VH-VL binders against PAX-interacting protein 1 (PAXIP1). Designs and how they scored, part 3

Target 1, 90 residues: PAX-interacting protein 1 (PAXIP1), of Bos taurus (Bovine) (a0jna8r94to183)
Amino acid sequence: ESCQIFFGITACLSQVSPEDRSALWAMLTFHGGGCQLNLNRKCTHLVVPEPKGEKYECALRRASIKIVTPDWVLDCISEKTRKDEALYHP

## First folded at step 20 (VH-VL)

Design a2 (from z5 with heavy chain T102N)
Fold by OpenDDE, fold request of step 21:
Structure a2 (fold): chain C 90 residues (1-90), chain A 123 residues (1-123), chain B 107 residues (1-107)
Amino acid sequence: as target 1 above (90 residues)
Amino acid sequence: QVQLVESGGGLVQPGGSLRLSCAASGFTFSRYAIQWVRQAPGKGLEWVSSISGSGGSTYYRREVKGRFTISRDNSKNTLYLQMNSLRAEDTAVYYCAKEGYNWPDWPDAFDIWGQGTLVTVSS
Amino acid sequence: DIQMTQSPSSLSASVGDRVTITCKASQDISNYLAWYQQKPGQAPELLIYDASNLETGVPDRFSGSRYGTDFTLTISSLQPEDIATYYCQQYDNLPLTFGGGTKVEIK
């Protein structure tokens, strides 16, 4: 069975290409996380490559949302552990 | 620097009209819902009206419905409050205040307030 | 309408004292509660949003907490510049409503 690295996480993917979005979506869900396109109160994470855009600005205001680059997802999977989100702020 | 600056307050007779303005700067005006909040002399804060970022949605406290009209001109970064049929109980300092961030179905606190403008309704 | 019952209406404390202000909502408002500080002759300023999040630039001696419909603003060590009236406000549903305010003075 797959490692549930992202259990309890609901990630909003923003400003990624359709190809990258699909890949990240698959990786997150395969490892126990949830994904959605819209940013709302259900989200725990915003995955964004650059510190810009409306979703980024909203997430900055909401302390309940952790903002990380796509590398956070990749590194968590490669190392089989949930990495500190603060190290992956865009 | 993010700023809101109210103007248009003054002395008016009961039944009179007044138009308040709130000039915004330092942020993308159309991205934020903005409120009017008033404070009678020596009293607490009271919400008056709200308008969405686009201006498509407006809301009012019951006591001012039909008398007050909130509007905005996003091209001028300006919020307005048209007050008609003014009453003595409308006497207050009127503040404009922006929400922290305007997001669908996700309300927010008021992170920036203007200095306020005094409206006095008296015979 | 959602009523916000704030207490006490006023208090006097010494510099360095721990100060607590309470606000009770008449119904569940989730964490959609803000605390504002209004110094004499000035406009209100946001201290806490979403019940417990400290606004940028606000001293960390201010904190907010929630227990159900009970909300608390705490000043861990009261300073002279904290003389003000404090207000809670719910933004869960319209009409938006404020508490009655708490006037904080220094002895």
Scores: ipSAE 0.648, ipTM 0.904, lowest interface PAE 0.8, mean pLDDT 96
Fold by OpenDDE, look of step 20:
Structure a2 (fold): chain C 90 residues (1-90), chain A 123 residues (1-123), chain B 107 residues (1-107)
Amino acid sequence: as target 1 above (90 residues)
Amino acid sequence: QVQLVESGGGLVQPGGSLRLSCAASGFTFSRYAIQWVRQAPGKGLEWVSSISGSGGSTYYRREVKGRFTISRDNSKNTLYLQMNSLRAEDTAVYYCAKEGYNWPDWPDAFDIWGQGTLVTVSS
Amino acid sequence: DIQMTQSPSSLSASVGDRVTITCKASQDISNYLAWYQQKPGQAPELLIYDASNLETGVPDRFSGSRYGTDFTLTISSLQPEDIATYYCQQYDNLPLTFGGGTKVEIK
């Protein structure tokens, strides 16, 4: 059984390659999270490798969205615990 | 240098028509939803209408539906409010206001306001 | 429609006083709440967005907070230039609605 590390999380992916996007999508959903391409009010997290792009600018305006790099997803899974998002801001 | 400037206000009789304009400058006009907000003399603020950046979506308060029409010309950076069948209770200063950030179907606070234009409906 | 009940309708305080204005939403609006300042004869200006975020250029004596459907605007130390009417506004759902306003004066 997989740990539900990302329970309650809905992540939007931005500025990632198609390959990385598919991998991140699988990892997030496998561990209890949601994933979507569009950024909207349902999103809790924006996953972006660099601090750029329209979605990043939008997320900066919205305090309800936590902005993290893909490493946040990977580290959460490897350590089987939800890491502090603030440490993974791009 | 971001600015909104309303015009077209004036005195009109009940049942009359008036068209307001809001000229925008200093930002990419087509990216932002724009609002009309009115304020009757000595009263509070009241939302009237909204239009999306592209102009594809429009919204109205119940009391003005069927009488008011919001539109925009993005090539001219101008917002409009066509007001027909005007009533005394439509008397107010009309402000145009820009949403803080552009995103489809995700309203935001109004970060830029014009100085308003006065509409007086009286016989 | 979402009703925004704002209180008080008016208040008078001294320079340096802590001032608190409250808005209660008739239903859950999440944090989609803004506060505006309108000085006499002027257009409104945005102070706070998303319940607690200070708009760029606004003095940090202004702050916003949320507790469920209760929202508060606080001026930590009232200044003479703060004489104005303040409004809350929800943008969670249409129609967009404002509070009734709070007129702030200095003694």
Scores: ipSAE 0.464, ipTM 0.866, lowest interface PAE 1.4, mean pLDDT 95
Fold by ESMFold2, fold request of step 21:
Structure a2 (fold): chain C 90 residues (1-90), chain A 123 residues (1-123), chain B 107 residues (1-107)
Amino acid sequence: as target 1 above (90 residues)
Amino acid sequence: QVQLVESGGGLVQPGGSLRLSCAASGFTFSRYAIQWVRQAPGKGLEWVSSISGSGGSTYYRREVKGRFTISRDNSKNTLYLQMNSLRAEDTAVYYCAKEGYNWPDWPDAFDIWGQGTLVTVSS
Amino acid sequence: DIQMTQSPSSLSASVGDRVTITCKASQDISNYLAWYQQKPGQAPELLIYDASNLETGVPDRFSGSRYGTDFTLTISSLQPEDIATYYCQQYDNLPLTFGGGTKVEIK
């Protein structure tokens, strides 16, 4: 249900304030996801507010990484379902 | 502009040694893992060895482990393959190849290849 | 070791034909699969990385796809300059391994 919205995902959080980072981390993990600050091959998603930076450029190259804005996390929770990541590309 | 150039190939008898070099230019050499890949005449491609950008990690296919040593000198932008105890099955064109841009310790495909250097092991 | 079974080993086709080359991995490799083109007398060149991403400067008649452990390189309209041997390569796990190659010729 709600606790499984993010099952199987591992999100890398980038370019968010420390307070937003803590909130996003809690939201992802409460709903079954994993979080980390390092981008590596364990990641499925990069959460980034703007289309720039080294992590963003790396994620653009790797087909295995979905790139989304923080709004994706919020909307998935509010609508209780995993939203299409393509709609949330920065 | 970005290029890799192999050298040091030649004819050698079984049990002999050769040292291959790969000269890099046009990119920041120390940031990238580099591989040796070989191709026997008329045959397919075979991975031989890899070295990390820093040189801190080296990897070998089992058939060459203990006989071949990969190394790099980042101050000279040069990759090396020391080949000892050579056998007939080591006869091949040897290519060096660069991983594409990505994160350290996250393997990528080989985006730049040299033109190769021929090693022939025969009596 | 991850075995990459590539087929066919050779093919002949006419200019303008759609050409399909396949590789099957012996275990899951995610999308860590590359396709290389080796023209006669030349070194290999990267065409596709991460199974489906076209390398910069590669003509868009080339495409790659993945279904499970089955990978496909497609040339939508074969051109004379596409005469080459094509290799797949997995980079998920050591040792890095290549398919046996597919030699493509024009009829």
Scores: ipSAE 0.228, ipTM 0.775, lowest interface PAE 3.0, mean pLDDT 91
Fold by ESMFold2, fold request of step 21:
Structure a2 (fold): chain C 90 residues (1-90), chain A 123 residues (1-123), chain B 107 residues (1-107)
Amino acid sequence: as target 1 above (90 residues)
Amino acid sequence: QVQLVESGGGLVQPGGSLRLSCAASGFTFSRYAIQWVRQAPGKGLEWVSSISGSGGSTYYRREVKGRFTISRDNSKNTLYLQMNSLRAEDTAVYYCAKEGYNWPDWPDAFDIWGQGTLVTVSS
Amino acid sequence: DIQMTQSPSSLSASVGDRVTITCKASQDISNYLAWYQQKPGQAPELLIYDASNLETGVPDRFSGSRYGTDFTLTISSLQPEDIATYYCQQYDNLPLTFGGGTKVEIK
């Protein structure tokens, strides 16, 4: 059975530089996750550095979306485990 | 204050026409889909028509398609319902209602309603 | 069309009673169900969205739940100001459809 850190997640990346976006995208997909630029019903996570913007406000309304900073992705990989998203809210 | 105010209702004969208006204030009108919902006296709620925030997409219940036209003027923060070929069964209070957050492919409930305008179709 | 079967059509309860109202969808609608309250002579007002999320300003005695295609609105302790007709509404697919309503009265 797969033990991939990001199995079952679909992350929307927002407000990150093209360079950071490419790095986060690679990190998420290499460890079993899905990634996209558009926020929609398929997403499980919004990755956003600051608590602002239309995507952030939309995600706040929907209990199905967990909102995290990019540090969540980095720390999950570094510690080889899925960290509690609540600790990474921007 | 976020507000929707309907107007344009009245008494018309069968086969007649009316144009309803819904004036919006207190929010960025162009970002939200808006609905018309009606309620016949003593009856339940019935969805009539929807329009996207840009006005590019319109939808109608089967019974009004071809007779009613929903439109919006985002520069005037106003929603319209042109009702033609009116029938007795169109008699109802007509509400406009705002979707809470209109996101592509992600529908939402109606968070703000107007107080309604009465349309009566009778001889 | 998705049929929303709401029950009961009316009920009468005492102040302080726990009241439950149910809606059954004719097919899966995920959590895209709202509950509205319509007090006599007034426009509908949103209580619950996405099946269980309480709209801002709605008292905590209101709650919503989902089990498959069965949805429940609960008023934990009925108050006199809760006299109203309650409607469920699915917003998963067009045409948007409402339940038939539940008229709640104080006995």
Scores: ipSAE 0.241, ipTM 0.768, lowest interface PAE 2.9, mean pLDDT 91
Fold by ESMFold2, fold request of step 21:
Structure a2 (fold): chain C 90 residues (1-90), chain A 123 residues (1-123), chain B 107 residues (1-107)
Amino acid sequence: as target 1 above (90 residues)
Amino acid sequence: QVQLVESGGGLVQPGGSLRLSCAASGFTFSRYAIQWVRQAPGKGLEWVSSISGSGGSTYYRREVKGRFTISRDNSKNTLYLQMNSLRAEDTAVYYCAKEGYNWPDWPDAFDIWGQGTLVTVSS
Amino acid sequence: DIQMTQSPSSLSASVGDRVTITCKASQDISNYLAWYQQKPGQAPELLIYDASNLETGVPDRFSGSRYGTDFTLTISSLQPEDIATYYCQQYDNLPLTFGGGTKVEIK
């Protein structure tokens, strides 16, 4: 349940403070997900607080990448389930 | 305005050579992989060759490897195709086309095409 | 080499008709498939990339879908300006390969 929420997810974290990055990284990996700072085709998600930047523009073009704000991570954990990414687009 | 403009086509005898050029404008040329695609009269599209943004990687369809050389001069925003040992089956309109985003190890479709230049190989 | 089997090779339809063109890849190509439109006497233009993403400026009547290795281009309501040959193209692996084309005519 809580350890599997992010199973199969590889998230790229972008534009977050060092503190927020550490927290988000821990949240994702503790619940079964992968994290990286590099955006590539292994990623399933881009976690970004604002709709700007090179990674955002690249991810916006690719149908394979879901773009979410950090709130998506928090809400998935609080509700113990994977939330619809479309509701969290920055 | 993003544009690609081909030139250098013409009539040439079998065994001859031509160099095609593709002039780029309106985008950062060195950031994008560019391809040559050809279309024989009345036929479909056929990929010929690709070159990376830096020019460090080149790729060719088997039928032209060793005869055609793709290159680019990023200081002049120009792509080239040197075609040697031309054969009748090389007769086609040649297009240059750019990838939409050249993100490392992430292929993309061809978002901008030139108008094409006709190469006719005939005795 | 990845073979792209496109069908039909030609079709004729009336203005307002729903038109469907299909491509089948000989192996998995993920979503790395594009659809191009080539109007008579013109260069190809990108319509759809990544199987389902509409390129900027392309009318809403065009859409793309994927089911496994089967890909579909749909024109929901054919217009006179849609007279063209349509090509699918995979860009997952070299050599890059195109389908054989579908010539679309009105009437």
Scores: ipSAE 0.287, ipTM 0.804, lowest interface PAE 2.7, mean pLDDT 92

Design a2 (from z5 with heavy chain T102N)
Fold by OpenDDE, fold request of step 21:
Structure a2 (fold): chain C 90 residues (1-90), chain A 123 residues (1-123), chain B 107 residues (1-107)
Amino acid sequence: as target 1 above (90 residues)
Amino acid sequence: QVQLVESGGGLVQPGGSLRLSCAASGFTFSRYAIQWVRQAPGKGLEWVSSISGSGGSTYYRREVKGRFTISRDNSKNTLYLQMNSLRAEDTAVYYCAKEGYNWPDWPDAFDIWGQGTLVTVSS
Amino acid sequence: DIQMTQSPSSLSASVGDRVTITCKASQDISNYLAWYQQKPGQAPELLIYDASNLETGVPDRFSGSRYGTDFTLTISSLQPEDIATYYCQQYDNLPLTFGGGTKVEIK
């Protein structure tokens, strides 16, 4: 079984290409996380490449949502540990 | 820089009408739901009415339903409260207050308040 | 309607004291609870949103916490400028409702 690196995480994927979205979705879910395209109160993370857009602005208001670039997902997997989200703020 | 400014308050007789305005500046007005909250002299805060960013949804306190109408003109960055059939118990300072961020099915606290406008209903 | 029971209605404390105000919701409101400060003759100002998030610009001596339907506003070290009436407010469901308020004075 894969490491449950993203257990308890529900990530909203935004402003990513369909190809990247599919890949990120697979990686997050494979490692125990959840994914959504819509941002709502169930989300714990917003994955976005650039600091812009309505979802980004909403996430800024909701301090409970951590905003990270796609690189956060990749690095967490490669290092088999949750990286500090603050280092991956777009 | 973000601010709300109420106007239109005054003295009115019972059964009379009054229209309040709330002028917004410093933010994208249409992106935020806005509330009217009132405070009777020496009393606590009381929610009165809400309107969504687009204006498509409106909500009212039970006691003002049928008498008050909330509306907004996003082209003018202005919120309104039409108050008809006013009663003595409607006497209060009326505040407009914006939600922190408007998002579907995701309510928010009121991060910006105006300084209020006094409405006095008395014979 | 969701009732917000706020306590105490008033308190007097000394500068530097730890002050605690509580609100209990009549039903589960998740973390959709705000705390406001209203100084005499002024409009309310947001202190805490989503139960425990400090609003930008608010001193960090203010904090909020939640346990189920019990909410607490804490002022770690009361300052003279904190003289005000404080209100909790739920925004989980309509009608939106406020607590009765807590008047905080300095001895």
Scores: ipSAE 0.678, ipTM 0.911, lowest interface PAE 0.8, mean pLDDT 96

## First folded at step 23 (VH-VL; from a1 with light chain N31Y)

Design c5
Fold by OpenDDE, look of step 24:
Structure c5 (fold): chain C 90 residues (1-90), chain A 123 residues (1-123), chain B 107 residues (1-107)
Amino acid sequence: as target 1 above (90 residues)
Amino acid sequence: QVQLVESGGGLVQPGGSLRLSCAASGFTFSRYAIQWVRQAPGKGLEWVSSISGRGGSTYYRREVKGRFTISRDNSKNTLYLQMNSLRAEDTAVYYCAKEGYTWPDWPDAFDIWGQGTLVTVSS
Amino acid sequence: DIQMTQSPSSLSASVGDRVTITCKASQDISYYLAWYQQKPGQAPELLIYDASNLETGVPDRFSGSRYGTDFTLTISSLQPEDIATYYCQQYDNLPLTFGGGTKVEIK
């Protein structure tokens, strides 16, 4: 069974290329997380490569949403542990 | 500087009508939902109505439904509240308030308030 | 409708005192709770949003916390300029509702 690293996480992907978006979506989902394109109250994380865009601005005001770069997803998987989101703020 | 400025308040008889305006500046008006909040003299705050950034969605407290109409002209950065069939209990200072951020209809706290305009409904 | 029960309705404390105001929601509103300060003759100002986030420009003596449906606004050291009425407000669901307010005075 796959490691459920992202259990309880619903990630919104923003400002990522279609190719990267597909990859991130697959990785998040495979490891027990949820993924969506729209940012709403269900989201726990915003995955964004750069600190820009309307979704980023929205997430900045939401204490419940962690803002991380795609590297957060990759590093969590590679190290098989959930990394501190604060270290991956764009 | 982000600012909201209400106008249009005054004295009106029961059953009368009044139109309030709220002029916005310092931010992209159409991106934010705006609400009306009122405060009767010596009383607490009471939400009245909300309108989404683009104006596609409007919401009202039960007591003003059918009597009040919220609208906005984003080309003029102005919010309106048309108040018809006014009652004594509508007497209050009316504030317009901006939500911190809305995407697209995600409610948020009111980060900017106008100074308010007084509406007095009395015979 | 979601009722916000705020307490106390009024309090008087000394400068430097720790002040606590509480709001209880009639149902789960998650963290969608704001605190406002309204000084006499002025419009309300946002202090706390999302239960515990300090609004920009607000002194850090203000803080908010949540425990279930219980929300608390704390002023760690009351200052003279803090004389005001404070309101909680939920924005979890319509209609948006405020607490009854707490009038804070200095002894």
Scores: ipSAE 0.320, ipTM 0.827, lowest interface PAE 2.1, mean pLDDT 94
Fold by ESMFold2, look of step 24:
Structure c5 (fold): chain C 90 residues (1-90), chain A 123 residues (1-123), chain B 107 residues (1-107)
Amino acid sequence: as target 1 above (90 residues)
Amino acid sequence: QVQLVESGGGLVQPGGSLRLSCAASGFTFSRYAIQWVRQAPGKGLEWVSSISGRGGSTYYRREVKGRFTISRDNSKNTLYLQMNSLRAEDTAVYYCAKEGYTWPDWPDAFDIWGQGTLVTVSS
Amino acid sequence: DIQMTQSPSSLSASVGDRVTITCKASQDISYYLAWYQQKPGQAPELLIYDASNLETGVPDRFSGSRYGTDFTLTISSLQPEDIATYYCQQYDNLPLTFGGGTKVEIK
């Protein structure tokens, strides 16, 4: 019911298969979000399935970055609203 | 231990020159951007200059640009500040400080500071 | 240049008091704000980075918060060893700028 669920969000995708990456990318961008593979200060979210790796450790340090599993993206779309990112921490 | 140690401060006449050094230990020096910050006696903190981890980018506050040169020698784990054409208003304790966590083009707070070296510029 | 307006310039409080120090940025700086503590005769030490993240080894009586361009450092229960001058500093854009400092004393 809103194609702008992810308005203002720039997500970095990490540690996902090429197939899942393409699907998540399409989901985020179709619903008004931005998406990229590099983690930098433009990002608002890191989407990562497991709590490990250099991007994860960097994102843990930065207050500007929320860390979520891919399920966050799916559930936001399914429920047509932004879900609390804290519930989706890997 | 992670530490920074400044040296090279002293008394100098206006128009003179001085070179400050900051010796680093206990961390991979070349990964981190490093700053010079100064504090005039009894006054607040003032950013002076910054240099990237590899040394390719340097930045200066307007009042020192053209007079001060920041550099680093990563083989010696040492940061430098060459200060030329010194003025009375350059009198301060000079600290070196490192960024806490380095990621490309993403600034961070200064997690480790040296104890400072005093520069006095007077006739 | 981004001006950091810090208040108060000084304060006196009793041991155990809650102390609040405020810093306002002249423009949006996102979360890129640090709080430093400088004890008399010593170098500054990082307390808080990214507005609210506690640096390793800092007591949890220190906390930071952000509301827009307004930033707050809170000491939940002031201790004698907290006598210091506190500075905020933005690192969003050059030149990097500090607040004017807040001198905290025990009364």
Scores: ipSAE 0.523, ipTM 0.871, lowest interface PAE 1.5, mean pLDDT 93

